# VHH binders against Putative metal-dependent hydrolase OB0413: the designs that were tried, part 19

Target 1, 173 residues: Putative metal-dependent hydrolase OB0413, of Oceanobacillus iheyensis (q8et50)
Amino acid sequence: MDVRFPIGKLQVPEKVTIEDIHEWLKQIETYTNRLGETVNSLNDEELSKTYREGSWDIRQLVHHIADSQLNMYQRLKLALTDESPTVPAFDQEKWAIQPDTNLPVETSIKMLEGINERIVSLGYRLTEEQLDQSFVHQINGEISVASKVAKLAWHEEHHLAHIKIALSNNSGS
Below, E stands for the ipSAE of ESMFold2; O stands for the ipSAE of OpenDDE; V2 stands for 0.75 times the mean of E and O plus 0.25 times the DockQ between their complexes.

## First folded at step 14 (VHH; framework vhh_7aqx_2)

Design r5 (from q4 with A33T F34M G35S; at its last look DockQ between E and O 0.55; V2 from the best seeds 0.00; counts 0 for: pae E 14.1 > 2)
Fold by ESMFold2, look of step 14:
Order: sequence, then C-alpha cells, then structure tokens
Structure r5 (fold): chain B 173 residues (1-173), chain A 123 residues (1-123)
Amino acid sequence: as target 1 above (173 residues)
Amino acid sequence: QVQLQESGGGLVQAGGSLRLSCTTSGFTFSSYTMSWFRQAPGEEREFVGAISWSGGRTYYADSVKGRFTISRDNAKNTFYLQMNSLKTEDTAVYYCAAHGSWTPYDESLYDYWGQGTQVTVSS
C-alpha cells in the first residue's frame, strides 16, 4: 500500500450526475461525527503520531481537514455566485504551522460541524446547470462545482485514513 | 454491540451460483458503505466489491466483474453477494465489512468486519 494515498487518488466521473453529487454529500454528512469519534479522546502522545516518516501528525491532520473544508466551501460559493472567479492558492505547509494549530482538535471539530452542514445543505440544492459552474485556481486552473463536491468528500476521507493508519502503526489493526 | 454475520457459504460446482448474505446489527446500516473481501489460503485478503449506503454506486474487482453482483436491502439491514459462473479460483473465505465512507480498497480503513464464510468451488 502507498500510505500517502490510502484510499487512492480522487476519481471523478467524466460526466457527473446529481445522483453522484448526492452520494458524495451522504459521505460528508456523516463525516464530522466519525472524525470526532476517532480523535476527541486522544491524548497528546497519541496526537503526535504520524502515518509515515516526515508526515504531519494527527493534530496537524485534524486542523488541516478543517482548513481545507473551509477553503473549499468558500470556493464552492464563489463559483456559484460569480462568473469563474479567480481564487488564490493557499500554502498548506505554512497554514499547518500557524499558532492556532496548537489548539485542541475539538476546535476544528466544531468548525467542521457547521461547515459540513452548510456544504450538505447547499449541495442537495445544486442543479445540473450549476455543476458546470467553476472557479479558477491560481495554480490548478479551472475547477468545476461538480469536481469540487467530489473533492470535498474525498479529501476529508483521505486524511481520516491517514489518521487511522497513524493510530494503528504500533498496535496492529 | 455491532455485529456482521455472513451466511450462505458452502460447496458448489464450477459454473454454479451461490448467494452470500451479511446480516448486520448495532449500527445505522443505511449510513455505511458495505464491501465484500475474500482470502484464499496463502494469499492476501483481496477486495471483491462494494456498494454505497444508498445502493447508487457499485464497484467490483476486475476478477469478478460481470459474474458477481452486490446489492443491499436497507429495510432488512442486509447486504448480499450474488456469485454466478463460479470458478475454482473463487474458492476463499468471504468477509463482509462496513465503512462510513466510500473507500473500497484498503481493509485497514473498515470499521466493522464479519467472521467470514467459506466458499469452495469444485471442478
């Protein structure tokens, strides 16, 4: 297994349907509870575990999940309210070392509770025409609403997988 | 307590069919992706197929595509594997597994596992 991509890379269907969107939203809808069940009772030593040499630890991963959902939620709304707006790239490495990432992981769980509820509500109301609306990422180019919803679901599962690997490294699973 | 109970395994002749079921309790079945894995003697456990919590998406390993069909009945908390055109290479212990997301490939990510049921395909 490549532990960097424990659930594989994101695979978006060539033609994304509303049914595809709804399946991804069901994943997002249950996510915050599942993340909280995994991390809310961890002590500082457990939170310092990594899924591979040189990777972020669990504490960093939880805060990164919240930061990423926040940024992607904003981009989703910008794509729906403006015509292909340009959005800046965010340096994930520099975000991960800001002082607020020393806070308890519960702060990011609280963020995710609100953000994921808003994403799910917005996502269930998307029309087929809205799926093709887009924003322009400074580095990655044009990204559609459809692709962004897929990424919103995949990215947080991707990092939950990293967290579970980090927790199981010395205990066997 | 969470339980996953496989049934329907047994001995079958090559070319035949068999239907496995996985009855679940102790969790919200309709919120979980369900998967089948199998393990032949001396082999690593391998992915067979998965179905999303609503049944709207399925995925199959190449080795079984077109021969096996996965389905679920959320009202009965039950998950099925219909195996047709069985080959001796399909002989294995078959496991059902539950996961709160669409992650069909990595067994370390599955939250709950059954104990397995033996399928033996004779020539």
Scores: ipSAE 0.000, ipTM 0.200, lowest interface PAE 14.1, mean pLDDT 84
Fold by OpenDDE, look of step 14:
Structure r5 (fold): chain B 173 residues (1-173), chain A 123 residues (1-123)
Amino acid sequence: as target 1 above (173 residues)
Amino acid sequence: QVQLQESGGGLVQAGGSLRLSCTTSGFTFSSYTMSWFRQAPGEEREFVGAISWSGGRTYYADSVKGRFTISRDNAKNTFYLQMNSLKTEDTAVYYCAAHGSWTPYDESLYDYWGQGTQVTVSS
């Protein structure tokens, strides 16, 4: 198993159904609770653990999860309100070493609580037509609303899996 | 305290049916994918099946597909494994497990495990 992709890479069906959307939204809806159960009791030593050599530690991962959800949520809303808007990329590596990543993980968990709640609320109201709406990522190209919802769910799980791996080993940064 | 408790195991003849239950407490049941694993003597533990947190998706190993079905009752914090057309090769200790992940296939990602219940299928 490649620990970089512990749950596999994102796979989006060619035709995304409302059922697919609802499954992903359910993941998002429950994620912050699951993340909290995993990290809220961790001490500083544990938060400094890494899932692989040279990777972000658990603290950085939690903050990154929030950073990513923030950006993806913003892009999702743009796709729904604008006509194929172009959106800039964000440098996750640079974000991950900003001073705010030294804050307690609770700060980002609170962000995720709010962001995910709004994503879920918005997602359950998506129409079939809206699933096909899109934005254009500067690097990755056109991304549909449907695909973005998938990634919003997958990405959180992806890094939660990293966190779990980190907790299972003795590696630290 | 997190608890997963299997029940319903026992001795059954080949071709028979058995229904396992896993009752849980101490965690948010509805937030987790629930899975069944089994381990036969001298063999590695293997994935049997899973049901997503919402109940909307189920996963089955090829060896049990069409014979086993998984369901869940979130109000009861319980999920089930209905085993039909049982075979001698289905003999194993069956474990229930919980995880919050995209896919149920990575055993290492499971957070909680039951103690297991013995299922014996006689010829």
Scores: ipSAE 0.017, ipTM 0.436, lowest interface PAE 5.7, mean pLDDT 91
ESMFold2 (binder alone), look of step 14: mean pLDDT 81; pTM 0.820

Design r6 (from q4 with F34M G35S L109F; at its last look DockQ between E and O 0.01; V2 from the best seeds 0.00; counts 0 for: pae E 14.7 > 2, off the site)
Fold by OpenDDE, look of step 14:
Structure r6 (fold): chain B 173 residues (1-173), chain A 123 residues (1-123)
Amino acid sequence: as target 1 above (173 residues)
Amino acid sequence: QVQLQESGGGLVQAGGSLRLSCTTSGFTFSSYAMSWFRQAPGEEREFVGAISWSGGRTYYADSVKGRFTISRDNAKNTFYLQMNSLKTEDTAVYYCAAHGSWTPYDESFYDYWGQGTQVTVSS
């Protein structure tokens, strides 16, 4: 198993259905509960654990999850309100070492609660036509609303898996 | 404390039916996908089937497809395995398990497991 991709890489169907969307939204809707059950009781030593050598620790991962959801949600909104807008990338490596990443993980969990709730609310109202709307990522190119919803779900699970692997390890940062 | 408790197992004749239940507590049931696994004597534990959070999607191993049905009741924190047309090769200890959006076929990523219930299918 490649611990870098413990749940595999994101796979988006060629034709995304509303049922697919709803499944991903359900993942998003329930994510913060699952994350909370995993990290809320962790002490500082545990939060400093890493899933692999040189990786972010659990604390950084939780904050990154929030950072990523924030950015992807913003891009999703732009795709729905603008005509294929171009959006800038964010440097997740630089974000991960900013001072705010030293805050308790609860801060980012609260962010995720709000962001995910809004994503879910918005997502359940998406039309077929809106699924085909898109934005242009500065680096990654055109990304559809459908693909973005998939990514929003996958990315959270992706890093939750990292967190769980880290907890099973004795490695710390 | 997290608990998953299987029930409904027992002895049944080939061709018969059995319904397993898994009652859970100690975690947010509706936040997890749920799966059934089984382990026959001398064999590795194998995936039987899975159900998504709302029950909208189900997955089955080829060996049980068309015969077994999984459902869930989130209000009761319980999910089920309806086993029809049982075969002797279905004899095993059946386990319920909980997972997030992990690959359902990889048991290593499941968060919680039941203790298992014995199902014996006689010829």
Scores: ipSAE 0.377, ipTM 0.737, lowest interface PAE 1.6, mean pLDDT 93
Fold by ESMFold2, look of step 14:
Structure r6 (fold): chain B 173 residues (1-173), chain A 123 residues (1-123)
Amino acid sequence: as target 1 above (173 residues)
Amino acid sequence: QVQLQESGGGLVQAGGSLRLSCTTSGFTFSSYAMSWFRQAPGEEREFVGAISWSGGRTYYADSVKGRFTISRDNAKNTFYLQMNSLKTEDTAVYYCAAHGSWTPYDESFYDYWGQGTQVTVSS
C-alpha cells in the first residue's frame, strides 16, 4: 500500500450522476462525527504522531482538513454564482504551519460541523445543469462542480485514513 | 524508481526561442499531471505552467502566457516547454515536476522533480 494514498487516488467518473453526488454527500454528512470520535480524546503525544517520516502530524492533519473544506466550499459556491471564475491556488504547506494550527483540534471539528452541514445542504439541491458549472484554478485549470463534490468527500476520508495510520504505528501486526 | 530529466536548455538572445524536454521513467506517465517551474539565482522557485494527464487542459503563469506553450506525448513519456519571444527575465533554471493526482489541482503535492536545465537569455 502506498501510505501517501491509503484509500487510493481520487477517481471521478467521466459522467457524474446525481446518484454519485448523493453517495459522496452521505460520506460528508457523517464525517465530522467520525473524525471527532477518532481525535477528540487524543493527548499531545498522540496528536504528535505522523503517518510517515516527514509528514504532518495528527494535529496538523485535522486543521488541514478544516482549511481544505473551507477553501473548497468557497470555490464550490463561486462556481455556482459566477461564470467560471478564476480562483487562486493556496499553499497547503504554509497554511499548515500558521500559529492557529496550535489550537485544540476541537476548533477545527467545530468548523467542520458547520461547513459540512452547509456543503451537504447545498449538494442535495444541485441540479444536473449545475454539475457542469466550473471554476478555473490558477494551477490546475477548469474544475467542475461535480468534480469538486467528489474531492470534498475523498479528501476528508483520505486524511482520516492518514490519521488512523499514524495512531496505529506502534500497534502489533 | 522515478526519474525526470530536463534537456534543451542553453544560451539564447532576447527575442529568440528554445524548446525544453522532460523525459520520464519509473512511473505511469499518462496518470500524472506535469508542470514546469523556474528559479533564478537568489529567487524563489516560481510556477510556469501545467498540463493535465491527458493533455486536454493547460494552465500558464501570467508572465509567460502567450509566449510559452506546453505539451506532452504520453507515448514517449515526454513533456515539453516551447519558449518563444524570450526575455532576459526568463533566465532561470527550469524544472519539470509530476503530480500524481487523477485530478491535478493540489499543487502542494508535487511528487517528483527533475534536476533542472539552465536557460540564459542575453540582451
Scores: ipSAE 0.000, ipTM 0.144, lowest interface PAE 14.7, mean pLDDT 83
ESMFold2 (binder alone), look of step 14: mean pLDDT 82; pTM 0.825

## First folded at step 15 (VHH; framework vhh_7aqx_2)

Design s1 (from r1 with D106T E107P; at its last look DockQ between E and O 0.38; V2 from the best seeds 0.00; counts 0 for: pae E 11.5 > 2)
Fold by OpenDDE, look of step 15:
Structure s1 (fold): chain B 173 residues (1-173), chain A 123 residues (1-123)
Amino acid sequence: as target 1 above (173 residues)
Amino acid sequence: QVQLQESGGGLVQAGGSLRLSCTTSGFTFSSYAMSWFRQAPGEEREFVGAISWSGGRTYYADSVKGRFTISRDNAKNTFYLQMNSLKTEDTAVYYCAAHGSWTYYTPSLYDYWGQGTQVTVSS
């Protein structure tokens, strides 16, 4: 298994159905509970564990999950309100070493609770036509609303899997 | 304290049926997808099937498809495996497990596991 992609790479069906959307939304809806159960009781030593050599530690991963959801949620809203808007990339590596990443992970979990709740609320109201709406990522190109919902779900699970792998390791960084 | 407890296992004749239950506590049951695994002596633990958070979707291994049915009751924090048309090759220890994603079926990434219940299918 490639530990960099413990749950595999994102796979989006050619034709995304409302059922697909609902499944992804359910993942998002329940994610913060699962994340919290995983990290809320961790001490500093545990939070410093990495899932591979040179990777972010668990603390950084949690904050990054929030950073990513923030950006993707914003892009999702733009796709729904504007006509194929162009959105800038964010440098996740630079964000991951900002001073705020030293805060307790609870700060980012609170962010995720709010953001995910709003994503879910918005997502359950999406029409089939809206699934085909899109934005243009500065680097990655055109991304549909459907694909973005998939990514919003996958990305959280992707890094939660990293956290789990890190916790299974005997030593921290 | 997290707990997953399997029950309903036992000895059954080929062609018979069993219903396994997995009773959970200590975690938010409805926040997890649930899966059944099984392990026969000398064999690796293998995926049997899974069910989504609300029970809207299920996945099954090819070897049990059409014979096994998975369900859940979130109000009871309980997970089920109905096994029909049992075969001798279904003999194994059956485990229930909790996870957050459908994209992996490997045991190593699951959050919580039961202790297992023995299912023996005789010829």
Scores: ipSAE 0.517, ipTM 0.791, lowest interface PAE 1.2, mean pLDDT 93
Fold by ESMFold2, look of step 15:
Structure s1 (fold): chain B 173 residues (1-173), chain A 123 residues (1-123)
Amino acid sequence: as target 1 above (173 residues)
Amino acid sequence: QVQLQESGGGLVQAGGSLRLSCTTSGFTFSSYAMSWFRQAPGEEREFVGAISWSGGRTYYADSVKGRFTISRDNAKNTFYLQMNSLKTEDTAVYYCAAHGSWTYYTPSLYDYWGQGTQVTVSS
């Protein structure tokens, strides 16, 4: 298994339906509780585990999940409110070393509670026509609302998988 | 107490068909995606296919596409695998598993597992 993509790369259907959107939103709706149940009781030693050499540790992953949901939620709203606006690239490595990433993981769980609730509420109100609205990423090009909702769901699960791999890394005699 | 129970395994000739069932209890079945995995003797567990919590999306390993069909009945808390055109390489213990995502290929990420049912395909 490639531990960098433990649930595979994101694959968006060629035609995304409202039903697809709703299934992804159900995933997002339960996510914050599932993440919290996984990480809220971890001590500092456990939070320092990594899923592969050179990767972020669990603490960094939790904060990254919140940062990424925040950035992607903003881009989703921009796609819906502006005509294909250009958005800046997000330097994840520089974000991950800012001092606020030393805070307890509970701070990012609190962020996700609000952000994911807002994403779910907004997503259930999307129309078929809105799924084709877009924004332009400075690096990745044009990205549709439909693709962004898929990414919002996938990315959280992608990194929860990394956290679970890091926790399962054990052994040693 | 969470329980997943597979049934319907057995011995079948190559080219034949078999239907597996997974009955569940102790958790909210309609909130979980369900997957089939299989494990041949001496091999790692491998992904067979998955179905979303609502049943709206299905996914299959390349080795079984077009031959296997996954379905679920949320009213009966039951998850199915219809296996057609069976090959000797399909011989394995088949496990059902539950997880909170629609696409997980890695066994270590699943929340609940069944005990397994043997499928043997003879030549």
Scores: ipSAE 0.005, ipTM 0.272, lowest interface PAE 11.5, mean pLDDT 86
ESMFold2 (binder alone), look of step 15: mean pLDDT 82; pTM 0.834

Design s2 (from r2 with D106T E107P; at its last look DockQ between E and O 0.69; V2 from the best seeds 0.00; counts 0 for: pae E 13.2 > 2)
Fold by ESMFold2, look of step 15:
Structure s2 (fold): chain B 173 residues (1-173), chain A 123 residues (1-123)
Amino acid sequence: as target 1 above (173 residues)
Amino acid sequence: QVQLQESGGGLVQAGGSLRLSCTTSGFTFSSYAFGWFRQAPGEEREFVGAISWSGGRTYYADSVKGRFTISRDNAKNTFYLQMNSLKTEDTAVYYCAAHGSWTFYTPSLYDYWGQGTQVTVSS
């Protein structure tokens, strides 16, 4: 296993069905509770653990999850409301070192509670035609609504896996 | 305290069937995905199959596809493995495990494990 991709890279079916969307939404719907169960009781020493040398620590990972959901939710809505709008790149490394990443992880859990509820409500109302609507990423090009919903689910699980690896490691913190 | 307990193991002749159960307590059952793993003597635990939180997706190792079926009953906090057309190669200790991750294949990502139940398939 590559610990950088503990659940593998995102694989989106060539044709995304409404059933695929609903499966991903179920994962998003339960995610905030599962993340909270994993991190809400951690002390500062535990929050400083890393999943590999040089990686973000658990505190940074939790805040990154919230920042990423926020950015991707905005892009999802833009794809549905505008004609293929261009969106700026999200520099996750620069975001992860801002001073607000020292706040309690609860602040990001609160963000996720609202954002993930909005994502699932919106997602359950998507039609097959809407799945092909898109936005244009400054770096990655055109990205469909279908792909973005897949990424919304995968990215959260990807980093929860990193958190769990960090908690199982004896090194790093 | 979280508990997972397997039951239903035993001795069965090749070609036969067994149904394993995993009963759980001490956590919110509907918030977790569940997996079955098995371990033969001297080997590492290997993935057998898993079921998502909703039960909408199931996953199986290639060696068991078409023979094993996984299901869950949220009302009973119970997770099942139906094993049909058993082969001697299926002999192992079977473990149930609970996890809240996207992927179900990696043992180190599972938070809770049962004690294991022996399945022995005789020729």
Scores: ipSAE 0.000, ipTM 0.194, lowest interface PAE 13.2, mean pLDDT 85
Fold by OpenDDE, look of step 15:
Structure s2 (fold): chain B 173 residues (1-173), chain A 123 residues (1-123)
Amino acid sequence: as target 1 above (173 residues)
Amino acid sequence: QVQLQESGGGLVQAGGSLRLSCTTSGFTFSSYAFGWFRQAPGEEREFVGAISWSGGRTYYADSVKGRFTISRDNAKNTFYLQMNSLKTEDTAVYYCAAHGSWTFYTPSLYDYWGQGTQVTVSS
């Protein structure tokens, strides 16, 4: 198994159904609880663990999850309100080494609670027509609302898996 | 303390039925998806089936499709494996597990495991 992709790469069906959307939303809706149960009791040594050599540590991963959800949520809203808007990329590597990354992970968990709740609320109201709406990512190109919801769910799970792998390791970074 | 406990296993004749239960504690039940696995002597642990967070989706191994059904009861922090039309080849130790990932089929992606319960199907 490639530890870089412990749950595999994102696979979006050719035709995304409302049922698919709802399943992804359930993942998002429950994610913060699962993340919290995983990291809330961790000490500093544990938070410094990495899932592979040279990777972000658990603390960085938690903050990154929040960073990513923030950006993807914003892009999702733009796709729903504008006509194929172009959105800029964010440099996750640079974001991961900003001073705020040194805050307790609780800060980002609180962010995720709010963001995920709003994503879920918005997502359950999506129509089939809205699933086909899109935005244009500056680097990655056109991304549909449907694909974005999938990504919002997958990405959180992707990094939670990294965190769990890190915790299974005997030593931190 | 996280705990998953299987129950309902035992001896049954081929063609019979069993209902396994997995009772959980120590974590938010509704926040997890769940799976069942089994391991026969000398064999690797194999996927039996899984149920999504909402319960709206279920997944089954080909060998048990149409015979086994998974359900969950959030009020009881318990999920179930209904096994009908049991075969001798269904004999194994059955494990329940809590899912914390994207896909349902890979054991390594499950966070928590029960101790297992023996199911023996006699001819």
Scores: ipSAE 0.144, ipTM 0.602, lowest interface PAE 2.9, mean pLDDT 91
ESMFold2 (binder alone), look of step 15: mean pLDDT 79; pTM 0.805

Design s3 (from r1 with Y104F D106T E107P; at its last look DockQ between E and O 0.46; V2 from the best seeds 0.00; counts 0 for: pae E 12.6 > 2)
Fold by ESMFold2, look of step 15:
Structure s3 (fold): chain B 173 residues (1-173), chain A 123 residues (1-123)
Amino acid sequence: as target 1 above (173 residues)
Amino acid sequence: QVQLQESGGGLVQAGGSLRLSCTTSGFTFSSYAMSWFRQAPGEEREFVGAISWSGGRTYYADSVKGRFTISRDNAKNTFYLQMNSLKTEDTAVYYCAAHGSWTFYTPSLYDYWGQGTQVTVSS
């Protein structure tokens, strides 16, 4: 296994079906509980573990998951409300060092509860026509609603896998 | 407490079929991807196949594609492996495992494992 991509890289079908969307939404719908079951009882020593040398630790990963869902949720709604709007890049490294990321992981679990519920509700109402609406990433170009829903599901699972790998390590950082 | 219980193993002639079941309890089954692994004596545990949380996506090792089918019934907390066209090289202990992912993981992850069921394929 490549520990940097423990569930593989995101692969989006050329034609995304409503069935694909619904599977991704089911993953998002159950995710916050699964993340909480994994991290809510961890102490500070456990939260300091890493999945590989030089990686973020578990605390950073949990806060990053919430930051990423927040940014991607905003982009999803912008794609649905504007004509291919341009969105700014999300600087993960700078976000990860802001002082609020020193809060307990429970704060990010609370964020995810609301954000993921909103994503799921919105997602189940998407029409086939809306799947092709898009936004323009400032650096990466045009990204469809369909691709963003895939990313919303994959990214959370990707980092939960990192957290689980980190918990299996006995050395911490 | 978490339990994964395999059943359905046994002795079968080459070309035959078996169906394995993995009955689960003590965790939120519908939140987990499920995988089958197998291990022959003296070998490393190898991936057989995986199924996503909802059952919408499946993945198979090349050695079993077209012969094995994985399915799940989230209402019954049960995970299945239908093995057809069995070969002597399919002889192994088969394990079910629960993953917090929609695709397969390596065995070193913290997810749950069954105790295994023996499958023996004779010529």
Scores: ipSAE 0.000, ipTM 0.212, lowest interface PAE 12.6, mean pLDDT 85
Fold by OpenDDE, look of step 15:
Order: structure tokens, then C-alpha cells, then sequence
Structure s3 (fold): chain B 173 residues (1-173), chain A 123 residues (1-123)
């Protein structure tokens, strides 16, 4: 198994259905609880564990999950309100080493609670037509609302899997 | 304390039926997808089936499709495996497991596991 992609790469069906959307929304809706159950009891030593050599530690991963959800949520809203807006990329590597990443993971968990709740609320009201709306990512190109919902679900699961792998390791960072 | 407890296993004749239950505590049951695995002696643990958070979607291994049905009751923190038309090759220890991802086939990614219940199908 490639530990970099423990749950595989994101795969979006050619034709995304409302049922698909709802499945992804359920993942998002329940994610923060699952994340919390995984990391809330961890001590500093455990939070410093990595899933592979040279990777972010668990603390960084949690903060990154929040960073990513923030950006993707914002882009989702733009896609729904504007006509194929262009959105800038963010440098996740630079964000991951900012001073705020040294805060307790609870700060990002709280952020995720709010963001995910709003994503879910918005997502359950999406029409089939809205699924085809899109934004243009500065680097990655055109991304549909449907694809973005998929990514919102996949990405936080992707990193939660990293966290789990890290916790299963005997050594710290 | 996290706990997953399987029940309902036992001895049954081929062609018979069993209903397994997995009762959970110590974690937010409704926040997890749930799966059944099984392991026969000398064999690797294999995926049997999974059910989504609300129970709206289920997935089954090819070997059990059409015979096994998974359901869940979130109010009772319990999910189930109805096994019909049982075969001798269904003999195994059956495990329940909780996970957050739809990557069903990777046991290492599951958060919690039960202790297992023995199912024996005689010819």
C-alpha cells in the first residue's frame, strides 16, 4: 500500500448523482466527530507522530485539514454564486508551517465543525443543475461543484487515514 | 471504553439462516460506516459487507451477494448481518468493524473491531 494515498486517489464518477452527493455529505457531516475521537485524547508525543518519514505530523495534519476545508468551501460558494470564477491556489506547505499550526488541534476541530456543518447544509440543497456549475482553479483548471463536494469528503478522510497510520507507528517523528 | 460485541453466531446446516448482531458503545455509532469481516481457519480476514452511516447504501463481497443483507439501527447502536442460504464455505469467525471511509477492503484503516463470533455451517 502506498501510504501517501492510504484510501486511494479521488475518483469522481463521470455522472455524479444526487445520491452520490448525499453519500459524500454524510461523510462530511460525521467527519469531525470521527476526527475528534481519534485525536482529542492524544498527548504531545502522539501528536508529533508521522505517518511516513518527512511527512507532516498529526498536529500539522489536523490544522491542514481545516485549512483545506476552508479554501474548498469558499471555492464551492463562489462556484454557486458566480459564473465560472477563477480562484487562486494556496500553498499548503507554507500554510503548514505558519505559527498558528502550533495551536492545540482543538482550534481546527472547532473550525471544521462549523465549516462542515455549513457545507452539509448547502450540499443537501444542491440541484442537479448546480452540480454542473464550476470554478476555475488557477493551477488545476475547471472543477465542478459535484467534483468539489467529492473532494471535500475525500480529502479529510485522506488525511484522517494518515493520522491513523501515524498512530499505528511505534516511533514518533 | 470502545466496545463492539458480536452475537448470533452458532452452528447451522447448509441452506439455513443466521442473523448476527453487533452492539456498540463508547463511540458515536452514527458517525461511522460499519462493516462485517470474516476469517476462516488458515485464511486471511476478508471483507463481507458494509453499510453507510444512515443505512442508505450497502456493499457486499461477490461471494455473499444475494444471500447476505446488512442493516443498522442507529438508535440502538447496533448493526446486523442477515445470512441466508448459508454454505459450508461461509464457516468463519465473523467480525464487526467501524470506519469512516468507503475504502472497505483495507482492514488497517478501520477504527474499531469486535472480538468476533463463530459461524459454523455444516453439510
Amino acid sequence: as target 1 above (173 residues)
Amino acid sequence: QVQLQESGGGLVQAGGSLRLSCTTSGFTFSSYAMSWFRQAPGEEREFVGAISWSGGRTYYADSVKGRFTISRDNAKNTFYLQMNSLKTEDTAVYYCAAHGSWTFYTPSLYDYWGQGTQVTVSS
Scores: ipSAE 0.503, ipTM 0.791, lowest interface PAE 1.2, mean pLDDT 93
ESMFold2 (binder alone), look of step 15: mean pLDDT 82; pTM 0.831

